# Ledger of designs, part 39: VH-VL binders against Uncharacterized protein C1F7.10

Target 1, 238 residues: Uncharacterized protein C1F7.10, of Schizosaccharomyces pombe (q09921)
Amino acid sequence: MIRILVINPNSTVQMTESVKSVLDDCTPPNVQLEYLTCPPEGPKAIECVSDGVRSAAVLMKYFEDHPPQVDAFLVSCYSDHPLVTTLRETYRKPCTGIMQASILTALSLGRKVSVVTTTKRYEPLLTDGIHAMGISDSVFAGIASTGLAPLELDSKPRAEVDALLARTALRAVNEMGADVICLGCAGMTHMAHVLEKAVGPNIPIIDGTKAGVELLASLVRMNLFTSKQGVYQAVGSD
Below, E stands for the ipSAE of ESMFold2; O stands for the ipSAE of OpenDDE; V2 stands for 0.75 times the mean of E and O plus 0.25 times the DockQ between their complexes.

## First folded at step 22 (VH-VL; framework fv_olinvacimab)

Design Q6 (from P1 with heavy chain F104Y, light chain T94K; at its last look DockQ between E and O 0.78; V2 from the best seeds 0.00; counts 0 for: pae E 2.2 > 2)
Fold by ESMFold2, look of step 22:
Structure Q6 (fold): chain C 238 residues (1-238), chain A 124 residues (1-124), chain B 107 residues (1-107)
Amino acid sequence: as target 1 above (238 residues)
Amino acid sequence: QMQLVQSGAEVKKPGASVKLSCKASGYTFTSYWMHWVRQAPGQRLEWMGEIDPSGGSTYYNEKFKSRVTITVDKSASTAYMELSSLRSEDTAVYYCARGGYDMYTEYLMPFDYWGQGTLVTVSS
Amino acid sequence: NFMLTQPPSVSVSPGKTARITCRGDNIGSKSVHWYQQRPGQAPVLVMYYDSDRPSGIPERFSGSNSGNTATLTISGVEAGDEADYYCQVWDSSKDHVFGTGTKVTVL
């Protein structure tokens, strides 16, 4: 039984419940998922770089007091969240984030990946996060967003939002040159279906939450571990 | 029609408690957070705390944390705020306001709907 | 300590442009919301996430946020725009913070 800790790095329980609802019916065989919401003293949302830093600090303190008994860690935040590298530094167990997992999966399947998301507010942060992985624009087609305002997304009929997502996915393929698409919103299986229908059967659509679970499970099955040579070697090791 | 309707004005003595209500209608009560914000005469708005009605989780401004309690009655679509150990500086208009976590942006929502406000006067 | 400072007042002639600033350390990394409050009334959301306009707010309202300053801009100012205006952000250490408020006077 492979135990994977799925970490919501913000303190908002609704986000944890959303991720759990996505994974409940698609957990791989011999995998048990455990869910953690950042403690209440942590940020309710991750809206900037400093929120991510505070989130990681609270969670690392929590793990000092509550040592995790799991085989792998998944950070469920579609961003370059510092908890990923902090967990790698601290533990031998495999760890990744859903953004990182989605990109690695996509590049195993296609030549140029685009991330499709709902709002334009994510574009600079996601671009920076993907570049921080060392992913160049030679294989990264960019971020495509609907451009809708956030409260407008909530107030519009779902069919209208779906039509915009479909057109956005088609733009990523036809104008930006993507041949594989990553879903830029954690835990939205509805979005994956909308994109798949829009772009047809020749374009893979990657859900980072599902990809993250499967990647970690495979690493554990292969008896692989986080490198303890170089950057991820804990201080004080000989 | 979306509405937040608050209980009526209150006059209290120092040391007492007050419990205000905010009745929501026109939306799914458990899908959004309820916030409490106050405004002393001639002063700016001041956030006091919030509750997620779906699970009852609360978050409080540290300034008020020892004296404020926010609760909900889900069956009545009503949020409550109780402020204890009242002092004259607690004289203010108290608002409830709708907010929450926006699943599409993963950012916190602005306060998009407000109650009419409840005046609480604390005097000897 | 994270604080949001606004000018106490702005005077503007009808038809001209009012600019209401909200200053805070690194506010450009935050989502800024703006509320209009007429005397004796509850606040009303007029701008959110820096530059997004709620339904029913005229296009002459716009917003920007960069560096240490967010700005609400009201072009073609009308008498009905006379009100108090507050900026607001969520900050992970201080939670929801409102600015000091700006009275817009249409002369």
Scores: ipSAE 0.633, ipTM 0.864, lowest interface PAE 2.2, mean pLDDT 91
Fold by OpenDDE, look of step 22:
Structure Q6 (fold): chain C 238 residues (1-238), chain A 124 residues (1-124), chain B 107 residues (1-107)
Amino acid sequence: as target 1 above (238 residues)
Amino acid sequence: QMQLVQSGAEVKKPGASVKLSCKASGYTFTSYWMHWVRQAPGQRLEWMGEIDPSGGSTYYNEKFKSRVTITVDKSASTAYMELSSLRSEDTAVYYCARGGYDMYTEYLMPFDYWGQGTLVTVSS
Amino acid sequence: NFMLTQPPSVSVSPGKTARITCRGDNIGSKSVHWYQQRPGQAPVLVMYYDSDRPSGIPERFSGSNSGNTATLTISGVEAGDEADYYCQVWDSSKDHVFGTGTKVTVL
């Protein structure tokens, strides 16, 4: 049995439950998922880089006191979250974030990747994170935002929201040239079908949470580990 | 359609306690957090605390932590705020306001709906 | 503690543009929300996440946030815009922090 720790870097339990709901129906064979919500000392939300740093620090301290008994780590934040790097530095166990997993998966399926997200607020941060992966604009089509105000996702008629999602997805494909689309947040999982319907059967839609679990499972099955030579050479406790 | 309806005005003596209610309607009560914010006469808004009705998790402004208790009755879609050891400076209009965690942005929500406010007067 | 500072008052003639600033250390890295409070009324959300408008809020309301200053801009000011305006952020200390408030007077 492969044990994957799914980490919510936010101290908000609601997010953990949301992630659970996504993964409950798509857990791979012989995989057991464990979930960790950031201790209450961490931020309730990650709205800036410093929040991420704080989150990572709190969680790393937690792991010192509670050594993880898992085979891999998934950081459930669609960003270049510092916890990913820190875990990779500290442990030999495979670790990835859902953003990284989605992009890597996407590049296994196409050559022009777009991230569809709800708000434009994320565009600079996500772009920077993706570039930090060494992904060039030759394979990154960019971020496509719906233009929806965040609260409108909840208040607007579903049909209108879906229409905007569809248009955004089509923009990613037809204007930005994407041949693969990544969902820009875990909360968009239930919207995947709208995107799929809009862009047609030839464009894969990738959920980073699902992709992360599958990727980590595969890495563990292959008996692979985080490189301890190079950027992650610092040694921690396994 | 969404509304927060608060209990009526209160007059209290110093040292007493007051418990205010805020009844929510028009939305799923447990899907959003409830905040309490007060405003003394002529003063700015001041956040007191919050509760997640789904799990009961609470967070308080350190200033009030020792005196404030926020609770909910899920069956009644009602949030409560109890403030003890009342002082004259606690005289204010107290608001409940809906907030929460946005699953799409992963940010905390603004306070998008407010109750009508409850005046609490503390006087000898 | 994180603090938000607003000018105490802004006076503007009808039809002109009012700008309300909210200053805080590195506030540009935070999501800023704005509330309008008319006399004797509860606050109303008029701007959130720096520049997003809630439903029902006119387009003449706009917001920006960078560096140490967030700004709520009200173009084509009307008499009904006379109110107190508060900026608000969430701080990682887990507090929601409101600005000092700005009274907008329509001359």
Scores: ipSAE 0.509, ipTM 0.834, lowest interface PAE 1.1, mean pLDDT 93
ESMFold2 (binder alone), look of step 22: mean pLDDT 90; pTM 0.920

## First folded at step 24 (VH-VL; framework fv_olinvacimab)

Design R1 (from M3 with heavy chain Q106E; at its last read DockQ between E and O 0.90; V2 from the best seeds 0.00; counts 0 for: pae E 2.3 > 2)
Fold by OpenDDE, last read:
Structure R1 (fold): chain C 238 residues (1-238), chain A 124 residues (1-124), chain B 107 residues (1-107)
Amino acid sequence: as target 1 above (238 residues)
Amino acid sequence: QMQLVQSGAEVKKPGASVKLSCKASGYTFTSYWMHWVRQAPGQRLEWMGEIDPSGGSTYYNEKFKSRVTITVDKSASTAYMELSSLRSEDTAVYYCARGGYDMFTEYLRPFDYWGQGTLVTVSS
Amino acid sequence: NFMLTQPPSVSVSPGKTARITCRGDNIGSKSVHWYQQRPGQAPVLVMYYDSDRPSGIPERFSGSNSGNTATLTISGVEAGDEADYYCQVWDSSTDHVFGTGTKVTVL
């Protein structure tokens, strides 16, 4: 049995439950998922880099007091969250974030990747995070957003939101040149069908949460581990 | 159509407790958080605490943590705020306000809907 | 403790532009919301996430946030804009924090 710890770096349980509701329906064979919500001492949301840093610190302290008994870590935040790097430094166990997993999965399927998001709020940070992976603009088509303001996502008719998502996905493909699309947040899982319908059967739509679980499971099955030479060379506790 | 309706004005003695209610309508009660914010006469708005009705998780302003309790009745789509050990300085208009966690942006929501406010007067 | 400081008052003539500042350490890295409160009324959200307008808020209202200062700008000020304005942020250490408030008077 492969045990994967799905970590919500927010102390908001709502996010954990949302992710759980998705993954529990598509857990791979011989994989057991465990879920961890950031302790209440951590931030309820990640709205800036410092929030991420605090989140990582709280969670690392938690792991110090509660050593994780898992085979891999999935950080369920579509960002370059510092917890990913910190876990890789601390442990030999494979670790990835859902953003990283989505991008790597996408690059296994195509040559030009776009991230589709509901809002533009965190486009700069996402772009920077993807570049930090060493992904150049030669393969990264960019981020496409619907243009909706955050509150409009709730107030506008669903049909209108879906239409905007569809147009955004098509823009990613037809104008930005993407041949693979990544969902820009964990919350978009239920919207995947809208994008798929819009762009057609030849464009893969990547859910980073699902991709992360599968990627980690494969790494564990291959008996692979985080490199302990170079950036993550710090002695791991496990 | 979204609306927050608060209970009526209260007059209390020092040392007493007050429990205010805020009934929500026009939206899914458990999908958003309810906040309590107060405003003393001529003073700024002051956040007191919040509750996530879906799981009952609460966060409080440290200033009030020892005296405030926020609860919900999901069946009634109603949030409550109880403040104990009242003192004259607690005289204020108390507001409930809708907020929450945005699952798409991963940001906290602004307070986009407010109750009409409830005046609580603490006097001997 | 994270604190937000606003000027106590801003006076503006009708048709002119009012600028209300909200100062906080590195506030530019946070999401700033603005609330309008007319006398005897509950606050109303007029700007959120620095520069997004809720439905029903006129385009005369705009917002910006950079460095240590967020600004709510009201162009073409009308008599009805006379109110108290509060900025607000969420801080991971102190949670939700409101500014000191600014009374906007239309002359």
Scores: ipSAE 0.825, ipTM 0.921, lowest interface PAE 0.6, mean pLDDT 95
Fold by ESMFold2, look of step 24:
Order: structure tokens, then C-alpha cells, then sequence
Structure R1 (fold): chain C 238 residues (1-238), chain A 124 residues (1-124), chain B 107 residues (1-107)
């Protein structure tokens, strides 16, 4: 039985419950998911780099006091969150984030990946995070964001929100040249089926949360581990 | 129609407590957080705390943490704020305001709807 | 101890442009919201996430945020724009913070 800790690095419980509701019904065989929400002293949201740093610090202190009994770690935040590399430095066990997992999965499936996001404010940070993986614009088509102000989306019926997201995905395919799409936030993890219907059967739609679970499960089954030779040579209490 | 309707003005003596109410209508009460913000005469707005009605999680401004309690009655779509050990400097207009975590953008919402305000006067 | 400072007042002639600044250390990394408060009334949201305009707010309201300064700009100022204006951010260490407030006077 492979135990994966799914970590919401902000302190907002509703985000954890959203991820849990999707993953509990599609957990791979012989995998057990455990969920952690960042303690209340951590940030309620992660809106800038310093929020991510504070989030990671709170969670690493939590793990010092509550040593994890799991086989792998998934950071459920669609960002270049520093908890990913901090966990890799600390533990031998596999660790990834949903942004990294979605991009790695996309590059095994298509030539040009686009990320569909909700707000333009994510675009600079996500672009930098993807480039930091060594992913160039030769295979990255860019970020496609909705054209509406975020509070307008609060008032719309779900069907209209789905149609807007589908239009955004279609723009990524038809105007930006993407042949594979990643969902650009954890809060939209259950929307993959809507988008795949909109763009047709020839465009994969990747849910980074599901991709992250499957990738980690595969790494554990292959008896693979976080490298302890170079950059991550520091080892925690595994 | 979206509305936040607050309880009426109160006059209190130092050392007493006050419990204010904020009744929400026109939206799903448990989908948004409720905030309490006060404004002393001639002063800026000051955030006091918030509650997520769905799970009851609360966050308080450290200035008020020992004296403020925020609660909800989900069946009545009503939030409450109780401030104890009142002092004359607690004389202010107290607002409830809707906000929360935007699951769609993953950012904290601005305060997009406000109650009409409740004047609390603390004097001996 | 994250703090937001605004000028106490701005005077502007009808039809001209008012610029209301909000200063904070590295405020450019935060989401800035703006509220209008007329005398005796509750605040009303007029700008959020730096530059997004709520439904019902005239297009002559705009916002920007970079470095240590966020700015609310009101072009074509009308008598009805005379009010107090507050900026606001959420900061993960201090939580929700409001600016000192700016009274806009249309003369």
C-alpha cells in the first residue's frame, strides 16, 4: 500500500476538501491518500513569493514536530512552491508539485503545452516557474487566462463558468498552438472533463493533482527515490 | 438582491460586552467568509476578524484576539461579533463585510458587500 | 507591522484627474483593493486586485500597483466622486490592513 501525503500549503480548509473530493474517487490501486492543510499560523492564501516561503517554513516546522509516515509527498499548489525542493532536500522519498507533474506529463504527450488559468496575475509567476524547470518556449505555448474580472465569475452559473473555461482552452489550441493543456490551479481540478469535451478527443487535458498522484505512485513502485548525491544531498529523518 | 443587514445602535458602559448581528440574504451564506471591520470617529477602517461559516474557522486581529468572538448561525444566515471588556476607545461604527477565499482565482476576495454599520457608543 | 500610508487629502477641479496614492513596503507584490466611503455611508468597493473594476463602477476609475506605490486614478472627476478613499491589502504576517485614508475634494 503506497501512502501519499497530499499537502495544501495554504491554511484554507475548503481548498483541501476540494482536492480531496476529486481524488478520493480516482485514487490508483494500492494507493492510500492522506491530506494535510497548512496549520492556521500559515498564510490563508499564497499570492506572492514571500507567502510561499512562509508557507514552507510553517510546514517544515510542522513536520519536525509530526514526522510524516508516508511513501511520497504531493504539494497541491499550482506554482513553483519552495516546499517541493525543501521536502526533496529533507527526505529521500519522492516529492513533486502539481505544476511540475502536469508539465512533465504534458511533455510526454504533446509538442506544445499551454496552461489554462483563471487570472492574469498568475501568468508572470507561472511562466517563470515553468522556465525554471528548463522548459523553453519551444515547447511551452504560454498561459491562457480568462477574459473576465474574477468577481464577475463569482456571480455566474456553473454552466457559464464552464463555457468560459472551455472558450479559454479553445483559444490555447486555436490561437496559441497548444496540442496539450494543463489545468492551471488546484481549485479547478474537477473541470478536466468539461474542457476535454470542448477541445475534442485529440487534445489531452491534464489535471495536475491526478497526474501528481500517478507520477508519485509510479516512482514508488519503481523503487525510485530523491537523489542524495548533489543538490539534495541533505537527508531528513526518513 | 444581496443584503447584509446589521442590528441596531447600542450604548454601553465600560466593562460591558456587546454582541452585534449581521443577517445575510441573496447569496449562499456558507460560500463566503464574513468579516468585521470597525471605524472609530475620524479614524481609518480597522479589520477585527473573520469567520468561514462552512467549517467555523476564525481568524482574529491580534489587537482584539483576547476580547472578540465571531460566530455564525448557519440556519439563520447570520454572523455575530461579540466584543467584551468594552472601553471608551471601542466607540465606533462596526461593519460586517463579505469576503473570503476565491476558489476560482485562489486569491483572497476583496470586501465586495458591506452592512449598513452599527454604532456602538461606550461611555460612563 | 505592514502599514499603508495615503495622503490625507487631494483637491481636484471638476473634469480633471485625481490620483490617490497608497504606499507600503513592496506593495507591488500584493493585491490592492480600493474602497469609496461617502459621509455617513458604508464603504463601497471601487477597485480590486490592483486594476480590476467591479461591475457598476465607471471606466474613469483605474488602478495601478508597482514597487512601493499603488495608485487609484479617477479621470473626469465629478462632484459625486467627493468621498474618502481607502486602500487595503491582505498581508500574510499582519493580515488585512487598510490605508490611512484620503479625502477627495472636488472644487
Amino acid sequence: as target 1 above (238 residues)
Amino acid sequence: QMQLVQSGAEVKKPGASVKLSCKASGYTFTSYWMHWVRQAPGQRLEWMGEIDPSGGSTYYNEKFKSRVTITVDKSASTAYMELSSLRSEDTAVYYCARGGYDMFTEYLRPFDYWGQGTLVTVSS
Amino acid sequence: NFMLTQPPSVSVSPGKTARITCRGDNIGSKSVHWYQQRPGQAPVLVMYYDSDRPSGIPERFSGSNSGNTATLTISGVEAGDEADYYCQVWDSSTDHVFGTGTKVTVL
Scores: ipSAE 0.715, ipTM 0.880, lowest interface PAE 1.6, mean pLDDT 91
ESMFold2 (binder alone), look of step 24: mean pLDDT 92; pTM 0.946
OpenDDE, look of step 24: ipSAE 0.668; ipTM 0.881
ESMFold2, look of step 25: ipSAE 0.710; ipTM 0.882
ESMFold2 (binder alone), look of step 25: mean pLDDT 92; pTM 0.945
OpenDDE, look of step 25: ipSAE 0.687; ipTM 0.883
ESMFold2, fold request of step 26: ipSAE 0.646, 0.604, 0.625; ipTM 0.866, 0.860, 0.865
ESMFold2 (binder alone), fold request of step 26: mean pLDDT 92, 93, 91; pTM 0.945, 0.950, 0.934
OpenDDE, fold request of step 26: ipSAE 0.800, 0.804, 0.814; ipTM 0.915, 0.915, 0.918
ESMFold2, last read: ipSAE 0.608, 0.613, 0.602; ipTM 0.858, 0.864, 0.854
ESMFold2 (binder alone), last read: mean pLDDT 92, 92, 92; pTM 0.943, 0.945, 0.945
OpenDDE, last read: ipSAE 0.804, 0.799; ipTM 0.916, 0.915

Design R2 (from R1 with heavy chain D112Q; at its last look DockQ between E and O 0.05; V2 from the best seeds 0.00; counts 0 for: pae E 12.9 > 2, placed apart)
Fold by OpenDDE, look of step 24:
Structure R2 (fold): chain C 238 residues (1-238), chain A 124 residues (1-124), chain B 107 residues (1-107)
Amino acid sequence: as target 1 above (238 residues)
Amino acid sequence: QMQLVQSGAEVKKPGASVKLSCKASGYTFTSYWMHWVRQAPGQRLEWMGEIDPSGGSTYYNEKFKSRVTITVDKSASTAYMELSSLRSEDTAVYYCARGGYDMFTEYLRPFQYWGQGTLVTVSS
Amino acid sequence: NFMLTQPPSVSVSPGKTARITCRGDNIGSKSVHWYQQRPGQAPVLVMYYDSDRPSGIPERFSGSNSGNTATLTISGVEAGDEADYYCQVWDSSTDHVFGTGTKVTVL
């Protein structure tokens, strides 16, 4: 049994439940998912880079007192969250964030990746995060925003939401040149079919949460581990 | 510093229309949703609608949907709210408030920033 | 339609604790935000996500939310705390919903 700890870097339990609702329906065989909500000392919602740093610190302290008994870590935040890097420094266990997982998966399937997200607020940071991965604009098509807030996906008229999702997905493909699309918001997971319908059967749609679990599971099965020679050589105990 | 500056007070007759403005500064105008909220004298706050300045997507309170139009001028970093077919019950202070979404979260940002408000008086 | 109900008024002596309730069906499952509005002024966010304080809000302001009731607690009440207070949530059926408001009077 492969044990993967899915970490919500926010201290809001409802966000954990949202992720759980997605992953529980698609957990791979021989994989057990465990979930962790950031302790209440962390931010209820990450609103800035500082919040991310804060949540990472809180969680790392938590792990000192509660050593993780898992085979891999998934950071359930679609961003270049500092917890990913910190976990990689501290443990040998494989670790990834859902954004990184989605991008890596996408690059296995195409050569021009776009991220479809909700609000414009995310675009600069997502772009920077992706560039920080060493992903150049030669393979990154850019961010396409729907003009919706995550929670508005559930509150706005369904027809309008679908139309905006479809339009955004088509923009990513037809205007930005994407041949693979990543969902840039956990709230869009259940609406992937709308994008698929819009862009057609030739464009893969990647859910970072699902991709993360699968990637980590594969790494564990291959008995692979985080490198301890380069940037993550600040080794701690597993 | 982030600021929302609204247009001045308005006096209108029933049946008329009013268009209020909210000029934003100190932040990237197109990166946050703009909301309109009103408050009749002695009454609670009432959300009217919102707009994404980047794409122009709008959503309205069902109560006002038939009479309200929210727009933006990106070049001027200004949001507008037009309310038609004015009634005496529309007498209120109208606020613009910056909305948006938290980073890397599924939650809406609360209304952290408000304009100073615009009084609209509707009377015969 | 989702509704939020607050007591119309709360009176409190200086230095004492004021508790403002906000009732709604299963409100504990929602994130509640609170606004302070002094006479003639725009609302000011004083609490968000149930219990988080914005920068500049004193620690004597605290929030809780469970079951059908959210509560804003103001300890060591000062004259400057006299204001109207509104709770607010997002609801899928009504979008942004504000409470009926509570007038806090400092005696």
Scores: ipSAE 0.023, ipTM 0.528, lowest interface PAE 5.3, mean pLDDT 90
Fold by ESMFold2, look of step 24:
Parts: structure tokens; C-alpha cells; sequence
Structure R2 (fold): chain C 238 residues (1-238), chain A 124 residues (1-124), chain B 107 residues (1-107)
């Protein structure tokens, strides 16, 4: 039984429950998912780089006091969160985040990936995160968003948001040159059908939480581990 | 149209509890977080806590965490806030306010709609 | 404990500009919202995400946010602008934080 720890790096329990509701219905055989919400002393949300650093610090202290008994770690935050790299430094067990997992999965399936998301607010941050993986624009078509600010998103009926998402996905394929799409937010997991209907059966739609679970499970089954020769070498411990 | 209607003024003695209500109309109650904010006479606004009506998850300001309980009744589209072990310092106007409902942007959203406020007076 | 500090009061003559500051450590990295509260009334949102104006708020209201200071600016001040004004952010350590409040008095 492969045990994967799914970590919400902020202290908002509702976000953990949303991810759990998606994953519990599609957990692979012989995989057991465990869920962790950042302890209450951690940030409720991650608004900036320093919040991400504080989140990682709280969680690494938590793991010192509560040693994890799992085979792999999944950081459930669609971003370049520093917890991914700090877990890799600390443990040999495989670790990834849902952004990294979605991009790696997409590039196994298509030539040029786009991330479709609801709000324009995070386009620069996501772009920077994907470039930080060493992913060049030769295989990355860019972030496609509805163009809505977060407050506009909340004021619109669901059907109107779905229509904007459908048009956004079509723009990613028809104008930006994407042949594979990643869902750019956990909230979009329930909207995968909207995007699939819009772009048709020839465009894979990647859910980063599902991709992350499957990727980690496969790495564990292959008896693979986090490299300890280089930047992830544990300082003074192993 | 969207509206938050709060229960009427309360007068309580120290040590008692009070339970206030906030009835929502004009929108899907479970799609938005509900917040409680208070304001003592002549003082600033003070956030007390919040609830996600869909799952019932709550988060409280550390100052009130031991004494406040926020609940919902989905069928009545109504949020409640109960404050126990009342002290004279708890004399304030208590507001409900509507937030949002999603994983990454809820905490960034302003309090766009407010109830009319409920005065709670705690006196000997 | 993240704190937001505002001047207690600002006096301004009709037709002039009022500037209401909200100070917090590195507040420029946060989304700042502003509320107007008239006597005996609930707060009303007048600015959000630093500089976005809600529908129905006059365009003489504007906002900015950089470094350690966010500012709500009311140009062409009118008697009806006399109210208390509060800034607000979300902070990962302290949750929802309101400023100390500024009473704008129109002479």
C-alpha cells in the first residue's frame, strides 16, 4: 500500500476538504491518501513569497515533531511553493507539487502546454513558476485566463464563468497553439468537463492533483527517490 | 435582491451568552463565506470569525476563539454567532458580512455586503 | 500580530483633497480594501484591491498602495464624504485586520 501525504500548505481546512473530495473518488488501487492542513500557527493563505516561506517553515517544524510515515509527498498548491524543494532537501522519499506534476504530465502527451485558469491575477506568478522549472516557451504556450479579477469572478453566475472558461480554452488551443491543457487551480477540477466539451476529444485536460498522485505512486512503485547528490542533499542528516 | 437581515438588540448581564442571527436572501447562501465583525462604541472594526456554509468549517480570531461559536442553518439561509461568558467590554454592534467561496481568493476578497448590525449591551 | 495604523482624523475643506493613510509593514504586497462608515450605519466598501472602485462610488475616490503605506484619496471633497474610513487586509499570521480608523471632517 503506497501512502501519499497530500499537503495543503496553508491553514485553511476548507481547501484541504475540497482537494479530498476530488481525490477520494478517484484514488488509484493500492494507494492510500493522507491529508494534512498546515497547522493553525501557519498562514491562512499564501499571498506572497514571504508567506510561502513562513508556510514551509511551520510545516517543516511540524514534521520534526510529527515524523511523517509515508512513501511520498504531494504539495497541493498550484504554484512554485518552497515546501516542494524543502521536502526534497529533507527526505529521500519522492516529493512534488501539483503545478510541477501537471506540466510534466502534459509534456508527456503534447507538444505545447497551456495552463487555463479563472483569474488574471496569478498569470505572472504562474508564468514565473513554470519558467523556474526550466520550461521554455518552445513547449509552453502561456497562461490563459478569463481576464476576470477575483471580485468579478465571484459576482458572475456560474454559467457565465463556464462560458468564459470555454472561450479561454478555445483561445489557448486555436490562438496560442496549445495541444494539451492543464487546470491552473484546484477550483477548476470540477470544471474539467466544461473545458473538455469546449475543446473536443483531441486535447488532453490535466488535473494536477490527480496527476501528482499518479506520478508519485509511479515513482514509489519504480523504487525511485529524491536525488541526494546536489542541491537536494540533506545537510547533516539523511 | 441581496440582503443580510440581523436579529434585534440584546441586553445581557455579565457571564451570560448571546446568540445572534443573520438571515441571507437574494443569493445562494452556501456559495459564500459569512463573517462576523464587531465594533465597540467609538472603536475600530474587529473581525471575530467566519464560516463556510457549505461544509460548516469555521475559523476564529484568536482573541475570541474560546468564547465564540459560529454556525449555519442552510435550510433557513441563516448564520448564527454565539458569544459566551459575556463581559462589559463585549458591549458592541455586531455585524454579519458576506465574503466569497473558493480556494485561493477568498482571503483576498473585501466584505462586500454587510448586515444592519445588532447592538449587544452587557451591563450589570 | 500584523497591525494597520491610520491617523485618527483628517480635516479638509470642501473641494479640496483628503488623503487617508494606512500603514503596515510591507502592506504594498497585500490587497487593501477601504470602507466608509457614516454615523449609525454599517460600513460600505469604497475601494478594493488597492485601487479598484466599486460600482456606485464616485470616481473622485482613488487608491494606491506601495511600500509600507496604502492611501485612499478623495478629491473634490463634499460634505457627504464626512465619515469614518477603515482600511483592511488579510494577513497570514493575524487573519482579517482592520485599520485603526480615520474620521474625515469636512469643515
Amino acid sequence: as target 1 above (238 residues)
Amino acid sequence: QMQLVQSGAEVKKPGASVKLSCKASGYTFTSYWMHWVRQAPGQRLEWMGEIDPSGGSTYYNEKFKSRVTITVDKSASTAYMELSSLRSEDTAVYYCARGGYDMFTEYLRPFQYWGQGTLVTVSS
Amino acid sequence: NFMLTQPPSVSVSPGKTARITCRGDNIGSKSVHWYQQRPGQAPVLVMYYDSDRPSGIPERFSGSNSGNTATLTISGVEAGDEADYYCQVWDSSTDHVFGTGTKVTVL
Scores: ipSAE 0.000, ipTM 0.503, lowest interface PAE 12.9, mean pLDDT 86
ESMFold2 (binder alone), look of step 24: mean pLDDT 92; pTM 0.943

